VHH binders against Salicylate/benzoate carboxyl methyltransferase (BSMT1). Designs and how they scored, part 31

Target 1, 379 residues: Salicylate/benzoate carboxyl methyltransferase (BSMT1), of Arabidopsis thaliana (Mouse-ear cress) (q6xmi3)
Amino acid sequence: MDPRFINTIPSLRYDDDKCDDEYAFVKALCMSGGDGANSYSANSRLQKKVLSMAKPVLVRNTEEMMMNLDFPTYIKVAELGCSSGQNSFLAIFEIINTINVLCQHVNKNSPEIDCCLNDLPENDFNTTFKFVPFFNKELMITNKSSCFVYGAPGSFYSRLFSRNSLHLIHSSYALHWLSKVPEKLENNKGNLYITSSSPQSAYKAYLNQFQKDFTMFLRLRSEEIVSNGRMVLTFIGRNTLNDPLYRDCCHFWTLLSNSLRDLVFEGLVSESKLDAFNMPFYDPNVQELKEVIQKEGSFEINELESHGFDLGHYYEEDDFEAGRNEANGIRAVSEPMLIAHFGEEIIDTLFDKYAYHVTQHANCRNKTTVSLVVSLTKK
Key: E = the ipSAE of ESMFold2; O = the ipSAE of OpenDDE; V2 = 0.75 times the mean of E and O plus 0.25 times the DockQ between their complexes.

## First folded at step 9 (VHH; framework vhh_5c3l_4)

Design j3 (from i2 with S30E G53S; at its last look DockQ between E and O 0.01; V2 from the best seeds 0.00; counts 0 for: pae E 15.1 > 2, placed apart)
Fold by ESMFold2, look of step 9:
Structure j3 (fold): chain B 379 residues (1-379), chain A 125 residues (1-125)
Amino acid sequence: as target 1 above (379 residues)
Amino acid sequence: QVQLQESGGGLVQPGGSLRLSCAASGFTFEDYAMSWVRQAPGKGLEVVSAISSSGGSTYYADSVKGRFTISRDNAKNTLYLQMNSLKPEDTAVYYCAKGPEYRSSWYKLGEFDYRGPGTQVTVSS
């Protein structure tokens, strides 16, 4: 695989708006003293909001899975694109809570649970594994239980697990990353992604790559998940049905493009380098997801929901803080690709430009992202 | 406050039928799995049947499969249990029970949720 592609998803640290003196897995960062920036990180707040949005779907599907499988004594769960640190456990914690509460409700013993954490091999799994004792301590406090944690390094565009071994798969904000940059994007010069000025051929190239990747993903997972097992998947997506060039969520790629153009103007980045850089990213709409799932055929759709969210808090933060928070978030997901393509010397300057561009945008329009949640049952 | 009110119990002869109902209030009924739990004289609690929040998935104890049918009407906030071909061993108090709460990981979850006061089902000749 080309080293310019993302090899790992940058870690997003889970955080809570509330903090107290009680020691717990989810409170550990609040008890660290004075480093407070992580408690208000835009990436942490976005991931918490995305999990909260998807949680009813995740809980419902976990309950239905347990019932349909007649309360198995063993459950294997996977988190695909788990990142690093304690955020790797957010959805798994909710799944385990749901299973334990349901089993208590129906007077059955809780199953043994294997939790498989997947990301690319370059992911810092050791930082994640250091949180396992804290995670299990919290599970013992809240649920009188524990789980077994395993790493599954590899691309989710490849086989990751043995056949018919998984009961429940969760993935959040990972499947919008493509396996590679779409081929033949030369007519999209100056843009890192699809914009209103992009030709329809650029949109078609991105859509085609997404269709190939998501079809492969479904086929591979269908070999690994048990019959009547389930998946809950959350995407960065869009609501627009009629305009293939409109993007609900992608101002940040446009602002990054503008920031790189500033550096081209200043002579710090060559124009040819900018034109050659494209984001391996796609934000589907519900129709596009439904079409791929139905055409591939291994899964029944349980729910398919679209949710609009504000990105950031215009009225709760000043313009500089909002701009820096968004810059930090976009830097976290894009910096490895940017360094590989442009070199590391320009990165600080680039994101200073980005933060400035965000302040100009924040005063004029609301920032919005769209999330798509889909839940599936293996036939 | 969560309230569950069972009804429809009574005395029936072996082979007879009863339909239990459970009216639910004080929570968003359609968000929760529901179950019927019974306690026979001198015995512990047995889960008879459960149904997912949407009604799409059901569970039945082996002792009642093919004879009992669980259903729900989310518009009426009501859970049902149709009991056919009743046997003397089905004699029990039947409880309607609310499934697990959707909660964040920041709060201690209950060990189990709520059940109603129950309705007596007696099967005797």
Scores: ipSAE 0.000, ipTM 0.296, lowest interface PAE 15.1, mean pLDDT 77
Fold by OpenDDE, look of step 9:
Structure j3 (fold): chain B 379 residues (1-379), chain A 125 residues (1-125)
Amino acid sequence: as target 1 above (379 residues)
Amino acid sequence: QVQLQESGGGLVQPGGSLRLSCAASGFTFEDYAMSWVRQAPGKGLEVVSAISSSGGSTYYADSVKGRFTISRDNAKNTLYLQMNSLKPEDTAVYYCAKGPEYRSSWYKLGEFDYRGPGTQVTVSS
């Protein structure tokens, strides 16, 4: 047995770590499940407020849709990016209510309604579906109507429905999540997202990814929605037109970056891990949104509104409590991704730091978030 | 060009207090950890205190822990050092130092790219 064949199999150290990390990250693009203290369902107050704000647009478009379709006997509605919890039903309830009220006014029969709740397969659908009996009961009481609720697991950047099967699509605070982290962000080290100190290339990379994703979204939905069908979409956006790098100092990703920087400083998080982490997120302005829609060409813009929210007026008597509440909200939407990348051990400390940073910015009491509401009609 | 300018030094009695300030310019202040270093007569440079780029984490030498407080105002590009309960042993030239990039851990605090001209702190009866 000739000893010479020491097959030095070059340990192709398959940097398996990168592929596993990327895949793990993509799988983690879901909100915190369950009904616990850190769950999305328990920490989605802002989202509820945003839904309330968008209600007039939703009502108008629902009515117009019904009229333009000559009061069909069947309506299929999709909620894209439904997450988990009772908020998933708020828009659906308003849609059904609007339809019923309208039908009564014109002395027509209300349609049967299918409602499809869409999110990633990793989403906690069980928590949401547990609310269906309650939801139906409320509908019966208020509208003497029933709705059939279905799950549609999958990315809304893929085909979800058959051709020309949907009448109305609603999506709130979901489409600002990108399908992936933009490429070529190597020069945006230490930042999870765009900041004033970011290179222009980082902004362009994010914008490009957004344009690709949203174009794909529009294309896919155009195949699924009937002619004269409608979409009502709500984004986290921005009002800044002159400086694309400008973000509020109290921007939630900036604060998270700051928190992570603190942990790096303390030696709890590695520099390399921080540098490798970027949010698959983009907050478009009105012009950027409009350009993508117009360029894709399948939809007509009915309404495009920008709304500012003051997050500070929640009179929480205690600055610390306010900071904690905000931290919990951000945790609910980002924790799975953060755990996938940084591990579970630092998460509590991270969000303690986050809460601290919220409280340190006096102006953070007046945090302004911008929401963009757009209504579209399928050509 | 990176510029750092210290102020606030002086003569104080033991037990007294001083507040040092450092005005920074010529770089993105918010992206860098900052430090106060001091040099006593006949001694080497010592890191007194450091603060993360975001200001949420701090380091203190054992000799000043509980007495000194480091802080920063990123909007004003200013670093501060509140010195309380000063001792004769605190007599030194104090320098504001640009620390390592925000990505650096506290163990690299001895590595700074730039320091100011310094301000004299003398604690004497």
Scores: ipSAE 0.818, ipTM 0.938, lowest interface PAE 0.5, mean pLDDT 88
ESMFold2 (binder alone), look of step 9: mean pLDDT 84; pTM 0.854

Design j4 (from i2 with G53S S104T S105R; at its last look DockQ between E and O 0.00; V2 from the best seeds 0.00; counts 0 for: pae O 13.8 > 2, placed apart)
Fold by OpenDDE, look of step 9:
Structure j4 (fold): chain B 379 residues (1-379), chain A 125 residues (1-125)
Amino acid sequence: as target 1 above (379 residues)
Amino acid sequence: QVQLQESGGGLVQPGGSLRLSCAASGFTFSDYAMSWVRQAPGKGLEVVSAISSSGGSTYYADSVKGRFTISRDNAKNTLYLQMNSLKPEDTAVYYCAKGPEYRTRWYKLGEFDYRGPGTQVTVSS
């Protein structure tokens, strides 16, 4: 047995030796499960809107993919960071619809489609899978087609799929979550994230971690996706500003920080705990995103769009209700992580404070938070 | 006003080659997918090839795969079709077709809002 061929695919061994605590924290980066009032499934309106916004890009890339691959008889699609609930299927539905319409136009048979839903193992997949029958029914009605749905539990910062097995990857509002909290944030006390009062070192730390993570992501996906396969990725991002530390007054992590400070003031949370808490999150601008993609080199950028959201348009309701809705949304995405660090006892009070702070910032003039939609082709 | 004008057609022997060109004007050429469609005598309109607005994606009918190549020069507002190994069954009027204003950069095959007057391609011994 000639030892030469053990080309040890360098198992990108995430050095397992990193502190059990950091890993535990990352594991908590799942969304709130279930279908209750505080669940992600019940509080994902914004995410739905974002999907709608990205739909044109998704449609175009799906069509182009099919054409470039000469209308294959089999397609494998992955939804990365699918979270829980019905929204997990929205993109997949559009993909399948697009494929079927296109095939009809060219008088070709539609492909069989495998759909893989990926999230962390801790994600509530059960809630998502309960929607599969409904999803298939709708597909049958609209397209006279079916899709095979699978779960793919694991971090998308690890290998998830076999080599050259994927045709299309979609990910929405997932990749802005980092694999870990950046290192060397000791001077960012009192802030959960980057603010105007943060040191430049904090910004650099976050950017570096993002670059590392997203590079890894691209490398991993490049092994899994076929040549001429596509990725459509949506990030929480930011507009290019002269000040990299600038975040608008309505930034969700700023508001959460303010809320936690209130609790510290009230004696409900220790200052030391607050100082020790940082979000494993980064909102890149267009340039930062482009640089990582270009440097990694496995993908070509087809489209890169920046979309601003008018937070005012989201709230048809009175200011109080709007504040609550926003609080619920942020709670749905952050609660597991917050509980892991601060405990469950303060969570209700915390998000009451958050809702209050939202109402106080209803007239925020400067909005820097945007959605970035990028489409990529595997070289 | 949208204008498309095909050129490069003619009579060629089987196995021969032709290069069709389409000059476009009256619209932002680079924003639209383009296609070549053909109509043979007594037959319906057939999509031969299509190309995305950026040129990054192409489609070919099965009948012309490996023989025809579609390309575009957005700086010159020109669409091309290189036709090699021509066969008698390729005899048709070839039309340059503009994709509709789709919020998508893609031309849905078979959907066009404008086409040129066409150029005759005849493959005969």
Scores: ipSAE 0.000, ipTM 0.269, lowest interface PAE 13.8, mean pLDDT 85
Fold by ESMFold2, look of step 9:
Structure j4 (fold): chain B 379 residues (1-379), chain A 125 residues (1-125)
Amino acid sequence: as target 1 above (379 residues)
Amino acid sequence: QVQLQESGGGLVQPGGSLRLSCAASGFTFSDYAMSWVRQAPGKGLEVVSAISSSGGSTYYADSVKGRFTISRDNAKNTLYLQMNSLKPEDTAVYYCAKGPEYRTRWYKLGEFDYRGPGTQVTVSS
C-alpha cells in the first residue's frame, strides 16, 4: 500500500463532528479517488445521484433481509460491475451502516461481513484495493466495525460465486451492458444504437439480446444467492411503453454517432468502420424488466421504481464546462471499445467533437435520464 | 421528393456581402452533409463549401477561405452561405447540393446526390 496515500487520506478526515461521518467520507473519496481527468467529475456526480435515488430501496431491503434471516452472524455481499470507482464503497458503506444501526437498535451483535467487488478481469482492481485500508479505517471511526474485501473478477454473465453463498447483491448502472452486440442488426447503418429512424428489426435484436442476457444473469445469481437473500439492481432505463424506438437517456449515443460522422466527413474515419460499430447496450422499461424476472421465475419482485431526472440542468455551471464534463464521462465508459474498433489516434478528436455537440445541443431533453430500481428476493 | 430552393442572390458591387439560403424538403435534412457549388459563366462546377450533417465540420475552397461562411439550421431545414468581400470572380450561379449521408471527403471529389435550380450572384465593378 502506498503510505503517502494512507497517511494523507486519514488527515483529511480529522473532523470533530460526530454526526457528519457521511459527508466526511464522501469528501475523502472525492479527494483520493477516480480514474482521471477524462471521467472523474461528471461520472462521480451521476453515480452519486443514482445511488441517492436507490438508497431508500437498498436500506429497506438490507433491513428486511437481516430480519427475515433472523440476524445471521455472517453476511456475504457483492457489488457487481464495481469498476475502479468509489461508488462501490459508498453502497457497501450504506449496507454495513444499515446492518450496524439495525443490530444496535435491536441489541444484537453485528455480523462479520465479506464484501466482494466484481468486474471484468481487465478492471483496475488495484486502485480500489489500495483504498481498502482507508475504507476500513473510516468504517472503524464511524461504525466501530470493519469488513473483509475481496475481488471477484469475471463477467456477471457467468458464474462468479459458490452456490448458496451470497446474502445481498447490489449492482448499479452495469446491467445495461450486453454480453455482446446483438446478432442480425440490419439497416441501422451510421447509428451506434437505436434511434427513431431505426427499423423495428433493430429494436427486436437489441431486446432479444437483453432478454437472453438478463435471464442468464438471474439464473446464475439464483444459484449463488441464499434462499431469502436479496438483490438490488439499478438500470439506465426508459419510461416509454408504446414507442420501442424512443430513448429517454440515449441521446449520448446519438451525439457520439454525430461526432463519428464528422470524423468521416473529415476523412479521419472510414464509412465502413462507422457502419460496423454498434453499442452492446440496452435501456429497458419497467414492463420489459418485469417480464424477464417473472418468466425466469427464481425471484420475487419487492420494489420496481422508475426515477427520471435531467442531469444536465442540475449540474450545468457553464456551457463549455458542462460539455467537457459530459464528454469525459462518456469517454470513460466507451473509450476501450472505441480504441479496439477505431484505434486510439482519433479518440481525442472524437471527444472534442462530442463536447462541441453537447454545447451546441444543450437543452433539457438531451440530458434527461431514467433510472429503474428493482429489488428482488430469492425464492 | 427531394426539393432544394436557393435564394438570396443578386447584384452587388465588389467588396459587398450577400447571404444565400437554401430551403430543403423531401428528405431528412439532418442526415446529410450539404454543400454550395457554383458555376461561373463558361466554366465547370466548383465546390465552394461543404458542411457535415451535424454542422460540426466544414470545408472551404481556397478561393473563398476567410470570406465565406457555411452554416446550417437543422431545425429549420435550411443551409446558408454568408459571402463577404465579394470579388468579380465570385460571379456565378450558386447551387445548394445534397451530399451523401456520411461519405469521407466526398466534397473534394465534386460528388453530390441532388442540387437545386441555383441562384445568380453577380459581382460587378
Scores: ipSAE 0.295, ipTM 0.773, lowest interface PAE 3.6, mean pLDDT 81
ESMFold2 (binder alone), look of step 9: mean pLDDT 85; pTM 0.867

Design j5 (from i2 with G53T; at its last look DockQ between E and O 0.21; V2 from the best seeds 0.00; counts 0 for: pae E 18.2 > 2, placed apart)
Fold by ESMFold2, look of step 9:
Structure j5 (fold): chain B 379 residues (1-379), chain A 125 residues (1-125)
Amino acid sequence: as target 1 above (379 residues)
Amino acid sequence: QVQLQESGGGLVQPGGSLRLSCAASGFTFSDYAMSWVRQAPGKGLEVVSAISTSGGSTYYADSVKGRFTISRDNAKNTLYLQMNSLKPEDTAVYYCAKGPEYRSSWYKLGEFDYRGPGTQVTVSS
């Protein structure tokens, strides 16, 4: 017997805190994550939590796309900003499962599916590609299907796919990253992002850069998505309406700024290096997001939902665990940038400070950070 | 607790019309695709028609296309099926069915996850 054919037991369910070693794909990921750094484990839990939050919108739009296109025999889906390893497949698996369940429900043949995984060329696609056989084995067990997996390296602020070729695009927690730090940004001493003490010109610079970047993104995707194709996007956003500078004391860039200031006080980081560091990030509110989409004009908004934001609490974990979880999550997305600017030596100490600050601000009022889930149909 | 209640069935002559309704409760109706499925005597279940959450997309089996119209009123949590030009072959119990449960744990289902008790439609001369 070939070992690839030994495991035929279907998956019944998956719990984020458990590994089912009867699932070859899940077992391989659990062993990799279990031997890896805490940041890998925390990143996996975060992405599963974000997918669970966005899943109703993703499922609905996948089903509606299939029905509107009258059950095409071929579809191409893309995950933009896919990262590497198991996390590259989380949304793709949900999309494929939704299609297969719907097709069985209405007695239609499932389509052939191309799955395109996009990230920057520097992304470790090879780690992801090594999991493709296991991913397809799991699909065969659970869905009696398989798919074709491709890498699409490049910036999503450029063309990535041929015209009128994509049916569904998913992107989660990627589009709040700006193409660059805004130009003409005034010195925002001691802060790496917008805070309540920032000048109004800082907000204007960040908003302007976001408007340019997201408009470009929409225009580029509109050339690549078929008419009546769909896009589901998840942003880290904010719930402020009347004060665009307000960020609460629990805002993750505020906490990171505080942590860097601690290191300046201790002599581990120079004040001038802190003052020169700015995040290429923007957290839009609902109205700002709507305005860009409507002004660009290629897409109709299907849903736009605002959800509570919590990087550290996955279930009913206590505040100390939440502090560690948030630190690991923020480290995973910011560490390369921090190393490039400040050097590697301070990073462990920095995130120890960060985890402490999270616990000290557990009762912060007027939380501003939300997750925004938006779904779009190409006109 | 999902509840679906069909109504509007009955006896109709060939060529006649009926309008089925399905009252839904126990879930957020607007979050789910809905369908009408039927079971003719001695046969398995057949999906007759389906409709997206917003009503923007519809599906019809080839056997009913052009004759049946599915619709929904999300404000009233009600699904409808207008059946025109009825044929004896349309005789079946018609069920209102809720699309797959996407809020739950991962379950693989080859079918819809809930249906009502059904309403009889008989097309006879």
Scores: ipSAE 0.000, ipTM 0.236, lowest interface PAE 18.2, mean pLDDT 79
Fold by OpenDDE, look of step 9:
Structure j5 (fold): chain B 379 residues (1-379), chain A 125 residues (1-125)
Amino acid sequence: as target 1 above (379 residues)
Amino acid sequence: QVQLQESGGGLVQPGGSLRLSCAASGFTFSDYAMSWVRQAPGKGLEVVSAISTSGGSTYYADSVKGRFTISRDNAKNTLYLQMNSLKPEDTAVYYCAKGPEYRSSWYKLGEFDYRGPGTQVTVSS
């Protein structure tokens, strides 16, 4: 029996038979590029805040990783779903800083560090890479060190790295995006996402897709990350455990749905197009997240935290301006997908409507967004 | 009030073993990383070993790797240091040290806000 038959674990090739249309849609799951007013780079304040919130978890896990790996001379870090702009480097900076401070404290040499920035091929990597010189300068000033930055284009629902090559993975506000729109959403007409009026079948469809995707993610990363390597992952999540259909009336997808309905009413968008559009998104609760991780079994949960954000703190004194800012933020993360489905012509009008809806919901000041931060250790 | 009390020190021959214990009180023990630090005569304070809140992560100084094992029992509020294959150079006062809160602050390995009175370990023929 010729030992050469290394059972090539079939690369879980996503079944190639994805209809061209579905693939096109998935490709559109990138953030708005560039540095313009509608770019992700210019409209990612919330994401920055979330990164700051997760910083303590990141620091602790970085230190523990270094200790468990007995202070390796080389570290490879991956930022998954890096999008575009300066925020892509925030986590990496903290990781490197943490490593250097720790090494100094214990009189160890700092490792060489490779940093891989991952996103879909359609992502505007150029905007991100333009920040590399600035990033390196800051590192030199603070730590007298540098890192090597690489791009890793591809879906994080596919293999991205060689086996046992990664030490630390960070991903913030990326994994709540699904690999595709869930199947069997025919009864969720008029809604872009789960609402209190959605059928239970819609919720189940979304949950199932999330479970599949996140399981796949964990499996893939388990092959790429070294033993005792770490992942720090941040999701948009929810705190509701008892009502799976409950979403705040001021939920960003609800408001977007309302805005699109306005356009349908005005004859600018066809009802059929609206009914055909669903967000490839899911906001898990703590239990759902934990179950997927435990079931997959490749990682141990170090910590799992839920953080509520009062969106009211983001509102400037001017309600109109606040509405616009929120609209811009949602536009930055959804515009490519919306253009792919509805066309470019309606986008400005759509987000004007969105801004209006934000301002009309005075109660939206009490809107809380929930972030879930989970740290994992590879078994 | 935070209290740490070391025990288990003593005189041992080279190649011998000791097990140190630290009893903790006055704080939620499971919320803090813990460390063993030592001070030899005429030398500065050295971090010997550290352990995370859950015990999932450990650190050892190069000088004690393979010989010492740190562990904790959060239910008993107790920190342990198993010391095997002791050498004369291990002679020092050993202190149990409390780290900062795991969730509320940046953790640096070997940092502590409280330490016990220490226990003498002497390795001599």
Scores: ipSAE 0.000, ipTM 0.301, lowest interface PAE 12.4, mean pLDDT 85
ESMFold2 (binder alone), look of step 9: mean pLDDT 83; pTM 0.855

